# Ledger of designs, part 4: VH-VL binders against q20498r280to473

Target 1, 194 residues: q20498r280to473
Amino acid sequence: LELTDLYMRTGKKVPVIVEKCCASIEDQGIVTGIYRQCGIQSNIQRLRAKFDSGAEPDLHEFGQRDIYSVSSLLKQYFRQLPNPLFTYQAYPKLIEAFEKEDSLSEKVESLRFSLETMPEAHYRTAKFLMEHLTRLCKSKSLTDMTSKNLAIVWSPNLFRPPPTLNGADTHLLSGLNVHTAICDFFIENSESLF
Key: E = the ipSAE of ESMFold2; O = the ipSAE of ESMFold2 at other seeds; V2 = 0.75 times the mean of E and O plus 0.25 times the DockQ between their complexes.

## First folded at step 1 (VH-VL)

Design p2 (framework fv_prolgolimab)
Fold by ESMFold2-Fast, scan of step 1:
Structure p2 (fold): chain C 194 residues (1-194), chain A 123 residues (1-123), chain B 106 residues (1-106)
Amino acid sequence: as target 1 above (194 residues)
Amino acid sequence: QVQLVQSGGGLVQPGGSLRLSCAASGFTFSSYAMYWVRQVPGKGLEWVSAISGSGGSTYYADSVKGRFAISRVNAKNTMYLQMNSLRAEDTAVYYCAREFDYGSGSYYPLDYWGQGTLVTVSS
Amino acid sequence: QPVLTQPLSVSVALGQTARITCGGNNIGSKSVHWYQQKPGQAPVLVIYDDSDRPSGIPERFSGSNSGNTATLTISRAQAGDEADYYCQVWDSSTAVFGTGTKLTVL
């Protein structure tokens, strides 16, 4: 289910799965390689099925036993969105705004404008996630996950270029690096951008 | 088992032309971007060119733009580097290499390399 | 193109830790890959995405990348680690390799 459709059904701008996973990770996820280390597939599938059915599983007890499955579930949730978190529609505007050779303040203004064109549910969920990752960076000495490291593991789950009639190729590294760079910038500047 | 087997090197005079080939096996060739990287004997690695999996995008180092042309024939699992207007400074061992995605969060390192082909440009 | 600067050579005693640096403006915002090349052989990927290891590369190899410096660390150095090491990044539409470092194991 697309984020806007979910918002229309629940009245919640941020999905329950996002809210609960982030809370569990901030409580119990100050561990080496958070978001980089993989969880247990059967546990991920089981938790995902519960959230998809409208249940709200208690992640406090589960997170104490297997926080990597909680972090993997959250990444999978974003990866599987029909319209990515940073939407197909906003994608070219975000790339253009980021790649301009501007001052920091001008780049922030251009990116903020582009972000504000996104649907409410996407904007609010992006704000929630980026602020969560910004807080997690404060513990980088314990987790070994800098804003760049978090951007590397997160960007493939958040950005997809829109389909094109000529076909697009994402195997060349330069295209993927821009997703990471934008994501890293968002994590470092979340307070100014959202 | 991934293999990249190179051919087509040799001695050529300045101003001449030469075509290198890189034959791939053990993977779905059309799904991977491919690279040419060269190395002057005793010196460091220098990127030369890259081609997307579909062949729709090509990239060149400034030193070879307008002289070299990268291409691929996916039906034959083979990539080529056509080198024209060769100069003495093009003398090097040329490697073909595959760009690979190691899964979620990986940014496409060059994970398999061919054996290398020596190109000598001398009169 | 930005230049990635590496020391020409680094020496390490058998069993000790070697550190090879790769310097570049704002390199911490890029993904750094590291290659090992032995005489007469093609390069071998030893670290990708700053700190990850391909299958078959021992845990003695690790990497970091922050600010203007990326570092390849080889702990418990072995004679077989003697080789040239190259860092690599992508910048816009080009691949950039470091100047290379010869590691000697004493």
Scores: ipSAE 0.000, ipTM 0.444, lowest interface PAE 17.4, mean pLDDT 84

Design p3 (framework fv_prolgolimab; at its last look DockQ between E and O 0.03; V2 from the best seeds 0.00; counts 0 for: pae O 15.4 > 2, placed apart)
Fold by ESMFold2, look of step 2:
Structure p3 (fold): chain C 194 residues (1-194), chain A 120 residues (1-120), chain B 106 residues (1-106)
Amino acid sequence: as target 1 above (194 residues)
Amino acid sequence: QVQLVQSGGGLVQPGGSLRLSCAASGFTFSDYWMYWVRQVPGKGLEWVSAISGSGGSTYYADSVKGRFAISRVNAKNTMYLQMNSLRAEDTAVYYCAKDWGYSYGEFDYWGQGTLVTVSS
Amino acid sequence: QPVLTQPLSVSVALGQTARITCGGNNIGSKNVHWYQQKPGQAPVLVIYRDSNRPSGIPERFSGSNSGNTATLTISRAQAGDEADYYCQVWDSSTAVFGTGTKLTVL
């Protein structure tokens, strides 16, 4: 389900699954390797099915049993969006803004402009997620997850280059470190960017 | 530069059909949700229908569901509203509209409006 | 299906501040958009997502949204601001317009 369609169906600024999983992680997920460690696949699928059906999963009790399934589900949700969180349409502008500007203030201004071109559902959800990751970084001594570590595990789920006309793969390899770098920048600077 | 030019209105008998057209220019049509909104003369605005940029998702007000069909042909930059089984209560000025883009949900550009009159 | 209630009319003296309300249950959790419509014309978007102005809308138009009430504020009202004003939200895959307010500048 596209993020745009979900916004149109519910009128909610941020998807319920995103809100609930982030809250659960901040409550119960200050644990080693959060977002890096994978949950049990059957638990991930059961939890996903409950969200898909509109049921009210007990995230408090479920998280005490397998919090890594909550974090894994959230990453999977973003990875499987038909249009990624930082949309195909915004992707070239975001990369250009990040690579072109060397000073912090110019980079922030250029990225802010590009982020504001995204659809409302993407913008608001990106703001929510980045702020969540920023808060989570305050617990790095307990989780072993710095902003860089979070960016490594999150960027593949948030950025996808637009499909190439000829299907060439060369741009994907050259861009992999930039995805992590821009994601790390977003986590470190979310208050200024959004 | 954005233009939404409407056509296809007129007078029709109850139970009849009309097709409204909305021709778009000045933007990449396939990137945008498109909408129909109607207004009984002298009354307020009432949303009628929405269609996604690809045409894959459609939505309707309860009052028109099953009778109206929204569609688009992106190669022609044109959206349509097929109105069937028309009733007197469907008499209104019909506007097409687009939003700021991908799912913003606010109607930033409107067509000029076309009057549909359902009367025997 | 929610109802967005607006006053039928609001009057404001030239140069004064007008406030047009849009009431809805927990409307503060939704994005509210505002439209101006003059007689014989299509509506014009004047505020989107609670408080943002499209390009070309004067700064004297502003918006707020919290709790059960969204408000369109027009400072330094001018004769050209006389129009009908509608609020709008999305809910349950439908767009819902407010009942409309006629603004008269005296």
Scores: ipSAE 0.006, ipTM 0.528, lowest interface PAE 11.2, mean pLDDT 85
Fold by ESMFold2 at other seeds, look of step 2:
Parts: structure tokens; sequence; C-alpha cells
Structure p3 (fold): chain C 194 residues (1-194), chain A 120 residues (1-120), chain B 106 residues (1-106)
């Protein structure tokens, strides 16, 4: 389900699953390797099934059993979005702004402009998620997760090059490294970007 | 219907202690961050403390850190603020507040307030 | 901690439009909430996330937020709008309130 369609159905710019999973992780998930360590697959599957059925599971209970299942589900949710969080439409402009701007202030200004072109649901959800990850970095002594570590595990779930029937568009961009670098930049600079 | 009913408060000498209570009803208490916000009479609002839904995470304003302790008992739907080593500057009306989301910082419901006066 | 600066007071004639500002560095990048507080009462949320009205808040209350300034606008001011108004942002586990504005309806 597209984020914009979910917003139109529910009136919420940030999905309830994103809000609840982030809250659960900030409450119970200040643990070693949060987002890096995978939850138990049967727990992830049970939690996913409950959300798919339209239920709102008690994440406190699930988090007590396996908080890594909550964090794994949240990453999976973003990975499975038909249009990624940082949309196909914004992707080329975000990469261009990140790679081509030389100074921090120019980079922030150009990225902010590009982020503001995203649909409201994508913008508000991106703001929510990046601020969550920024707050989580404050607990790195307990989690062993720096902004770079979070960017490594999160970037594959947030950025996809646009699908193209013409392969030339994908040749404008290099490697997974740029996705990690831009994600790390977003986590470190969320206050100025959003 | 969401309600936050506060109790505690009163007069206390400098260096003394008080415990404030906030009893919640009308929502799933354990799902939400809760807050204390205070207001010196005739002055503005000042955030004091926050507690996560489970009680596993607590946060404090610098002015009260080490002296105040926020807690909750989810089985009783009640949040507390233990205030120790009270100073004249802690004289205020204390409000409890509920977050609309888990941690958005949007206070959609407030208690009625309780006055704490620190004076000899 | 960042300071959210509000004018100490704003006066508005009955039936006219009042604007209350909240200044902060790059506040346009944050969600801004507004609270109304009448004497002896708890604050009441009147605008959330820049421009949304909670149920029960009249449509004459509106909000905007861009650049370094958020603005609460009250059109067709009524005597019952006389109150203190506070802006507030969420900033990484900390609630930051504006300095407060007393709105006087003349």
Amino acid sequence: as target 1 above (194 residues)
Amino acid sequence: QVQLVQSGGGLVQPGGSLRLSCAASGFTFSDYWMYWVRQVPGKGLEWVSAISGSGGSTYYADSVKGRFAISRVNAKNTMYLQMNSLRAEDTAVYYCAKDWGYSYGEFDYWGQGTLVTVSS
Amino acid sequence: QPVLTQPLSVSVALGQTARITCGGNNIGSKNVHWYQQKPGQAPVLVIYRDSNRPSGIPERFSGSNSGNTATLTISRAQAGDEADYYCQVWDSSTAVFGTGTKLTVL
C-alpha cells in the first residue's frame, strides 16, 4: 500500500505501524545491535500477520519477547513500499544534490528543496524516521549503533533507483555506497534538513 | 473519554520533598509517553520530565535532574513525580500531559494542575 | 536549548484578525504546536503540526510555519479568545515552549 494512499484512507501522515514500532524501540530497544540484529523469523511472521489482518498488536508484549522482531518488521515495512520512502521521483535530485554540492550549507539547502517536493506522507514519514534514528544515536554506548552503522542497515530499505525500461537512467548513479552516505548524512543532519 | 486527574502538592519547606500523582483513564495508558510540565504563576510553561509507555526511559530538564524522579505504575494507570531537595524556584503549578502519538511531543490532554509552594 | 521567541503581548479589536508569531532558527523544518491557556486553567491544544485543528477548535484558528517563523492566526477575534498562547516544538526527547503571548481582545 502506497504511503499516500494510506494517508488518504486514515488521515495520518505517518503510518501507525511506523509510530508504534519506533516508540517500542525507543522504549524497549535500547539494546545491542538494534536494527542490525535480526529478530526470530517466526516472531516477525506472527507480528506481520497481525498487522496484515488489520489488528493493532500490543508491541509492548512483542517487544518483551523479541524486540529485534519489531525492528526487523519496521525495516521490512519500508523495504516493501511500492514507492520507496525517498520516492523514485525525488531520488535523482537527492543524489545529485548530495554528490554535487561542495559546502555543507549548499548541500543542506539543495537537499531540503528536494525533500520538500515529496508528497506530504513521504515527507512527514521521512522526518519522523530520521529523527527517530538521530535520537537512537544518542544511545550508541548501549546499542553499539552509530549513525553510520544505522545508515548501513537502513539505506537498502529507503532508497531504490527508479525502475526504468531504459537502463540509461540507472547508469547515472554509482553503488550502494552513495545510499549509505546520504542516509548517514540525513541521520546526522535531520534537524537542518526537515 | 480521556481524563488526567492529579493529586498531591501543597506547601513544603526548602529542602523538603513531595510526590505528585496523575491518574489516567479513557485510553491504553501503557502505550503512551507521559510528561510533567510546570508553570510559575504569572510565567510561561516549562517542560520538566518525560517517561516512556513502559517506564523504561526517563528524561529530565537540566533544572531538575538528580532531584526529581518520574515513574509510572501501569497496573494502576498512574504516573508520579517524586520531587526532592525542593527550592523556592520549584514553586509552580505542575501539569501532567499525554502525548498524542508515542513520542511526537504533541500534548493533546492535560491534567487540571496542582500547586507546589516552596516557602519557609 | 533553543529559544522560541514570542511577542509579550498582542492586542486585537473585537472582530479583527490577530497574528501571534513564534520565532526560532529554522523552525519551518519542525512541527509546531499551539496551546491556548486561560487564567486558572490548563493549556488547550488549538493547532498541531503547523496548521491542523483538533476537533472542537473553530475554523477561525489557523496556523502556518515556514523559514524562521511560525504564526498562529485568529480571525474574527472574540472576547473568549483572550488568553495566553504558547508555541511548542518537539526536539529530540525535549519539549520546547515559546516564551508566551498574552492576547488582549479590545
Scores: ipSAE 0.000, ipTM 0.426, lowest interface PAE 15.4, mean pLDDT 84
Fold by ESMFold2-Fast, scan of step 1:
Structure p3 (fold): chain C 194 residues (1-194), chain A 120 residues (1-120), chain B 106 residues (1-106)
Amino acid sequence: as target 1 above (194 residues)
Amino acid sequence: QVQLVQSGGGLVQPGGSLRLSCAASGFTFSDYWMYWVRQVPGKGLEWVSAISGSGGSTYYADSVKGRFAISRVNAKNTMYLQMNSLRAEDTAVYYCAKDWGYSYGEFDYWGQGTLVTVSS
Amino acid sequence: QPVLTQPLSVSVALGQTARITCGGNNIGSKNVHWYQQKPGQAPVLVIYRDSNRPSGIPERFSGSNSGNTATLTISRAQAGDEADYYCQVWDSSTAVFGTGTKLTVL
């Protein structure tokens, strides 16, 4: 389901699955390799089915037993969005803003401007997720997940070049390293960007 | 300058049909969600329908679902509301409205309104 | 189905502050928009996404939204503010409008 369609259906600033998973992980996910360690596929599919049916499962009990399935579910949710969190439309603007500016303040201003052009559902959900990751990063001594480590595991789930871009364009605009660098920057500077 | 100019409306008998039009100018029409909102004279606002910029997604209030059809012709910068099987309770001023952006869900500009009276 | 509850009417003296509330369960989890409607005219957006003002709307209009209540605040009220005010959210694939509040400026 498109993020914007879900927003129109519920009116919620952030999808229930994102709110519930992030809350569970902040409560019970201060563990080694959170978001890096894989969950159990059958558990992920069962939880996903409950959320897809409109149910709002209480993740407290489940998180105590299998927090890695909760974190894997959240990454899968973002990865499977038809239009990525940072949208196909905003993608080239975000890459340009990040690569064009050298100073921190100029980069923040350019990126903030680009982020504000995203549809409301994408902007609010991006803000929520990045702030969640920023809080989680403060526990890096316990989780072994620095902002860069979180960016490495998260960036493939959040950024995709538009499908209409040719190979030549994607070789200029995208790459694993630039996606990771932007994601790391967003985690480190979420309070200034959103 | 954003303008939404409405036409259609008038008196129709119960069970009849009517089509409202909303002609848009001053913005890139195909980029914006568009809406219909109605108001019974002396009463409050009631949302009727929504259509995405491409026309690929549509939403309807339960009270009109199955009877009303929202559509748009982006080449003509015009949105329509086809109203079928009209009832006395459909009597209202109908407004077309534009979203602030792609899918923000707010109505930043409104047309002048078109009165629809369903009466025998 | 109106889900959002507003007071039927609010009175304010010229130059004073008016507050119009919009009640709804967990309304703070949703974006609230506010519209002003004068007699015989189409509604005008005065506040969007809880607290933002469109271009042309005076700074004396402000909004807030938390918990179960959203509030439209009109400071330094003027005669021209006399109108009906409606809050609105998106919920259950529908845009839901409040019951409306008539503001009288005395």
Scores: ipSAE 0.369, ipTM 0.774, lowest interface PAE 3.4, mean pLDDT 89
ESMFold2 (binder alone), look of step 2: mean pLDDT 92; pTM 0.931

Design p4 (framework fv_prolgolimab)
Fold by ESMFold2-Fast, scan of step 1:
Structure p4 (fold): chain C 194 residues (1-194), chain A 121 residues (1-121), chain B 106 residues (1-106)
Amino acid sequence: as target 1 above (194 residues)
Amino acid sequence: QVQLVQSGGGLVQPGGSLRLSCAASGFTFSSYAMYWVRQVPGKGLEWVSAISYSGGSTYYADSVKGRFAISRVNAKNTMYLQMNSLRAEDTAVYYCARDLYEYSSGPFDYWGQGTLVTVSS
Amino acid sequence: QPVLTQPLSVSVALGQTARITCGGNNIGSKSVHWYQQKPGQAPVLVIYDDSDRPSGIPERFSGSNSGNTATLTISRAQAGDEADYYCQVWDSSTAVFGTGTKLTVL
């Protein structure tokens, strides 16, 4: 379901799957290559089906055995959202704000303004995820995952250009680099942006 | 010390207009979302409107959409509520309030003293 | 949009525990905030995010939220606790207040 539709149905600002996966990873995911190493596809599919049916699987026991499937599930969940986490609607504003050659404080203000225009469920879930990644960065000496490394693996799951943009522009290499740069900036500055 | 001081209010005829002001002090005004909440005398609280810290995002209760406009001037530490096409049911004490968080989904941690608006023929 | 139902009034004896409920479908999945309002005064935030207390609010005030009911608990009730109490949640981009409860002490 789209994040706003799910929020309207459940009253939860952040989806259960997001909260449970992040908690499991913070407890059991301080391991080399978290979010970079792939999980087991059959395990990912099984867990996803349980969450989709409204069940809340025991991620404590599961995470002890296969944390990479938990992290892969979370990335897949965001990648498959009908409207991306940072929304089609906010996308052009976020790119414009980030690409400006303004002072750091002006860039932060422009990005915060754009983030605030997102629907509540998207804003709160983005805040939750970015803060989770910021905390995970504190363990980079153990995980080998810096904010840049996390941004590389996460940005393709969080940003998609709106379908109404010209097709030629949506696949430029510079666009891919900008997604990673914005994501890295969000992880490093989550306290100032959210 | 955080203070929100309200002004405006008064008696107005149905169909008339009125502008409320909320002057903030004791905190960095430009860093906080602000709200308007109203209360019919003797009745409960009803949320009216919200404005983001920068003024770039505004939200309204369905009962006031198209008639009320929330705004802020961060340089003056002041928020406004422009009320147009007023109806008898808009008669209430109007409170301004500050969000605990910068986004508009948090609690209302500080409130102004309230301003009475009476819409009567 | 959720409807938040509170009892119209609750009475508590001095020194005893008062419980004020806020009912709503799946309210346990939302963050609930509580406000105290005395006659002629603006509301005061007494509990936020289900169970957190603002600075200056006594430990006698506590909150819980699960299933379809959020509860504001006032232990060792004092005369000064007599007031109207409102719960509040966010439903998407709109704030929703409960119907309000008048607490009478003694």
Scores: ipSAE 0.005, ipTM 0.451, lowest interface PAE 16.6, mean pLDDT 85

Design p5 (framework fv_prolgolimab)
Fold by ESMFold2-Fast, scan of step 1:
Formats: C-alpha cells, sequence, structure tokens
Structure p5 (fold): chain C 194 residues (1-194), chain A 122 residues (1-122), chain B 106 residues (1-106)
C-alpha cells in the first residue's frame, strides 16, 4: 500500500512496520554489519505477512533471536513501496539540488526546500528513517557501518527515477552513485534537513 | 500488575497552562501506543491525543490541536500532556490509557489510569 | 463524518439479558471495542475487536458486529453490571467513541 494511502487509512504519519522495526534495531541491532548482513528469507516473509494481515508482532522478542531478519524486512518494505520513499515526483528536484550546489549551506537550503514539497506521509517517514540511521552511525565503531556504508545498502531501497518509455537504462549506473551520495548526505545532515 | 498512575491536575485560569503525567509500570512501555481521553463531568468519553511507542508520531483531536502537546520519556516510563491556552470547555477528567496494538490494525485501550480532574475557571 | 449512536439508557431485570447497540454507517467493516464505566471510576475494556473478551471479563459479556449495528450483550445481568457503556472504533484518522448508554439493572 502506498505511504499516503496508508496514512489516510490509519491516521499514522509513520507506518507501524517502520516504527517497530526501527525501535527493535535501535534496541538490539548494535551488531556487526547491521543492514548489510542478510536475514533469513523465510523469517522475513513470515514477519511481512503478519504486518500485511494487520497483526503487529512483538519485534522485541523476535529481534533478540534474529535482528538481521528485522533489518532486512525494513529494507524490503521500503524497496517494495509503489512510490519510493523520496517519491517519483520529488526525484528530479532532489538530484538537481544535490548536484548543482557546491557549498554545504546552499545544498542544505535547496534540499530542505525540495523535501518540504513531498507529501506529509513521505516527509515524516523519511525524517523518521534518516534520524534512525543518524543515531545508528553513532555506534559505527561497534557495527562497522559508517554513514557511507549505510547509504550504500539503503539508497537502492529509497530512490528510483520516474518510469520512462525509453532512454532511462543508459543513465542508471550514474544514478546509482548519486543515490548513494545523496543518502549519505541525508544521514550526515538529517538534523539540518528535516 | 500493569498499572498507570496519573498526576498533575488542578484548577487553572483561562489562558493558563497545566501538565499532566502518567507513570507506567508492569509492561514494556516503549512497545505500546499511549492515549489521553477526557470526560466532561456527566458527559461521554472524548479522545484527545495519541503517541506511538517510540514517541515519533503524535496525533490530536481537532479541538486541542495547536494547544496540547503529548510526549513521553521511555527511559522514565512516563507520558505527559502539556496543555496550553486552556479554555473553560477543557474542564474534564483526563485519563491516560495504554494501547494494545500487537494483534489489531486499529488500537483499543486495554488499561486506564485513575483519571485526573482539570478545572479551567476564572 | 463518523458518528456512533447509542441509546441513552437501557433497563434490564436481574438475571435477564441486556442488549446495547452501537449504530454507525458500515460499522460492520470496522473493529468495535466496548468499555464499561462505573460512577467515579475509570473505564474498563470489556470487549475488543467485536467479540473478544479480555482475561477477567465474565463469559456473560459477548459482542457482535455486522452491517450498520454493533451489539454488546450482557446475559444473566447482575446488579454489579449497572454502569455506562461506550463503544469505540478507529475511523481513518481518529478514535471515535459512542454517545454512551446507561444500563440500569432492576
Amino acid sequence: as target 1 above (194 residues)
Amino acid sequence: QVQLVQSGGGLVQPGGSLRLSCAASGFTFSSYAMYWVRQVPGKGLEWVSAISGSGGSTYYADSVKGRFAISRVNAKNTMYLQMNSLRAEDTAVYYCAKGYDFWSGDYYMDVWGQGTLVTVSS
Amino acid sequence: QPVLTQPLSVSVALGQTARITCGGNNIGSKNVHWYQQKPGQAPVLVIYRDSNRPSGIPERFSGSNSGNTATLTISRAQAGDEADYYCQVWDSSTYVFGTGTKLTVL
């Protein structure tokens, strides 16, 4: 279900699955390679099915046994959104703002303006996720996951160019690098951007 | 064993401020949504505000939006309701309540505090 | 605009069955929860998700929900059942309580 539709249905600005996964990971996910190490596919599918059916599993108890499946579930959830977290609509504006501005302050101002044009559910969920990742970076000495490492594993799940009928494939590889750079910037500057 | 203990009510003048507290025990506080529900003496129940387990999401009834702020400090197992710009119509018994969100796509209140009277009068 | 309508009062004879209704457009598509409130006391959850009882609530309490009406049924009514009863749903972006019903046990 698209984030805005879910928000309208539930009244919650941030999806329950995002909130519960992030809480579990901040509690039990200060482990080597969090978000990089893969979970167990069958466990991920079971947890996803429970959330999709309207159940809200106890991720605190589950996370004690298999936190990598919780982190994999969260990445999969974002990857499978019909409209990506940062939206197809905001995508070209975010790319332009990031690539065009050279100074830190101008880049922050331009990106903040673009982020503020996103639908409420997307903005609030992006804020929630980026702040979560910023907090995890404080434990990089324990997790071996720097902001750059988190951006590498997260960016493919958050950014997709708008669908086109032709020509998009020739530019996909260059987009992969800029997606990682923007994501890294968002993690390092979440307090200033959101 | 699950218990919610409230404090902070009282008499306040119109335009004044008051903060209510709800101290929780007997459950993993950060795993549950929490609510404030009020009741004008002799009248029915009215939902006021809700806060997610992490504290990252807050919700308000239209009648209090912009004036009330819900918050929680999970390390202290305590939830708050900061009430500003109080009006005579805010006079009510305020209840805190615990959500039960593990088995339902909609949240209900399974445990309630004892209630705290707030009187807004000149 | 979501509205849950309950009768203001219901009377039941001791040992008989009381039925308290909660009316709302297409309420059968929502989960309905019921609370009991005695004078000077906090509400107590007696039924959740239409028909489920919390631990400690007597089996005399049951619920149903279909179409435009949810019903709380209290069998073999006791003096201690005298209270105000409220239905409640989540509707899109808000928590909605019913208008409340005062149950009198004669």
Scores: ipSAE 0.000, ipTM 0.426, lowest interface PAE 19.3, mean pLDDT 85

Design p6 (framework fv_prolgolimab)
Fold by ESMFold2-Fast, scan of step 1:
Order: structure tokens, then C-alpha cells, then sequence
Structure p6 (fold): chain C 194 residues (1-194), chain A 124 residues (1-124), chain B 106 residues (1-106)
């Protein structure tokens, strides 16, 4: 389901799967390599099927035994969204705003303006996720996951160029590098951007 | 200037059909979801139907499912509500409205621009 | 369908603060929009996404949404604020409007 379709069905600002996974990880995911270490594929598929069927599995108990499957589930959820978290529609505006090379304050203002053009479900979910990652960065001495490390593992799950731009190899390569830079910036500046 | 101009209302007998039109101007019509909302005279607002900017997704209130059909012709900047098997309880002022959002992908948010309303009376 | 309960009427003295509530189970998890409707006119969006104002809506209008209650607050009430007010959310692929509140400015 697209985030907007799910929002229409539930009226909830943020998907249940996102809220539950983030809560479990903040409670039990202060461990080495969180989001970098892979979970168990069969566990990920089982949990995903439960959420997709409308069930709400208890991730507190599950997270105690296998937090890496919870973090892998969350990344997979975002990667598989039909319209990416930061949307195909906002993509060109976000890239342009970031590449301006102006002062930090001007870059923040331009990016905030672009983010605010996103649909409510995407904006609220992006805010929720980026704030979660910002909090997780406070524990980098324990997790060995800096904002840059988190951006490297997260950016491929959050950004995809629109189909109309996807035919240019140089565009795609440039986008892959800039995706990590933008994601790192969002994690470090989430309080100013959302 | 963004505006929605409605037409097609009137008096119709129970079991009859009627088609409402909503003509849009001042914005890129195909980029916004559109809605129908009705109001029985002296009563509150009731959402009727929604259509995505592309027309690929449609939604209906349970009270009108199977009887009403929402559609749009983006080349003409016009949205329609085809009402079939009309009942006395369908008597209301019908408003068309534009989504506040910026994309044709079926984003459903708030109703920022409203048409003037069209009265539909179902009576023998 | 969820029911959004509003008081039938609210009275406020000129220059005072009016508060119109919209009650719904766990409504704080949803995005609430507010509309103003004057007699014989189409509704006008006054607050969207709990607390945001459209261009042209004065700062006297504000919104909040927490727990089971969303609130539209109109500070320094003016005669022109007299109208019916409706809250609205999305649920189960359905837009749901509140029962409506008639605001009288004394």
C-alpha cells in the first residue's frame, strides 16, 4: 500500500509498522551495528505478513530475541513503498535544494520548504523516521553507527529517482552519492527541518 | 485565479438519474484529487466520493456505492458525478471540492477550494 | 464509521476566546481539518493538519489535537466569525465530518 492509501484507510499519521518497529529498536536496539547487521529472512517475512494482514504483533517480546530482524523489517518496508518516503514528486526539488551550496541556514530553509510540499502521510512518516534516527545517533559510542553510517544503510531505502529521470546513468550514479549526503544532513538537522 | 463552477442540478423523480458537472480553472487539474460532498438543507456535511488526479482510483461513501459514479476528463478540466437509482434521501446541495495536495497520485488531504454548490431534489 | 462529536452550539462574547471541540476515539493519532460555513455559502478551510492555517486565515484561528479531543480555538472573536464549524478526518478510506457546531458571537 502507498502511505497515502494507508493513511486514508486508518486515519493514522504514521503507519503502525513504523511506530512499533521504531519503539522496539529504541527500547532494545542499542546494540552494535543496528541497521547495518542483517536479520533472519524467514523472521522478517513472517512479521511482515502479520502487519500486512492487519495484525499487530508484539515487537517488545520479539525484539528481545531478535532485534536485527525488526530493524531489517523496517528498512524493507520503506524500500518496498510504491512511492518512496521522500516521493518521486518531491525528488527533483530536494536534490536541487541540497546542491545549492549556500549557507547552512539557507540550505535548511530551502529543504524545509521542499519537504513541506510532500503529502501529509509522507511528511509525518519522514519526520517520525528522521527523528528516530537522530535519537539513535546519540548512542553511536555503543552502536558504532554515526549519522553517516546510518545514512549509508538508510539512503537506498528512502530515495529513488522518478522513472522519467531513471534512463540517465550519470544521473543515477550522481543520485546514489547525493542520497547518502542528503540523508546524513536530514539525520543531523531533523529538528530544524521538520 | 482558482475556481470550480458547478452545473447539472435539478428536480428528478425517485429511481431517476442525474449527472453533475464541476468545471475547474486556474490550476493544473490533473495534479489534484477531487471530491464530492453533500449537505441536506439545514443539516451537516457528508462526504460522497473521491477521485485521484489521474482518475485511476475512486472512493465512495457506503450510502452511494453501486449507485453513484465519479469520473473526470482531464483534457476538459471537468469532473462528473453520475447519480443513478436516486432516492428521496439523496436530496441535498452537492459541492465539488479540490484537494489541497500537489500531486495526481491519489493524495487525499484537506478540501481547500469548493464549488458554489448545486441543489438536487429527488421528489415525486 | 467513526463518529466525531461536536457541541451543537457555542457562544462567545466579542473579543473573547471561543473553543470548539471535536471528540473521537484516539483522534490524536489522526490529522484533523476544520471548515467554516456561513449561511448560503460553501465551506471554507480554516485549519488543516491539526494546526496549520491556509493563506488568508487570520492568526486568531489555531488548532490542537491530542488524545481523544481536537480543538479549534478562535481568539479575539469577531462578529464575522459567526458560522457553523466542522471538523474532518480520514478513516477506512472515508472522509468523516463532525456533527457541526454553530458559533454565536454575542
Amino acid sequence: as target 1 above (194 residues)
Amino acid sequence: QVQLVQSGGGLVQPGGSLRLSCAASGFTFSSYAMYWVRQVPGKGLEWVSAISGSGGSTYYADSVKGRFAISRVNAKNTMYLQMNSLRAEDTAVYYCAKDIGYDSSGYYEAFDIWGQGTLVTVSS
Amino acid sequence: QPVLTQPLSVSVALGQTARITCGGNNIGSKSVHWYQQKPGQAPVLVIYYDSDRPSGIPERFSGSNSGNTATLTISRAQAGDEADYYCQVWDSSTAVFGTGTKLTVL
Scores: ipSAE 0.006, ipTM 0.505, lowest interface PAE 13.6, mean pLDDT 86

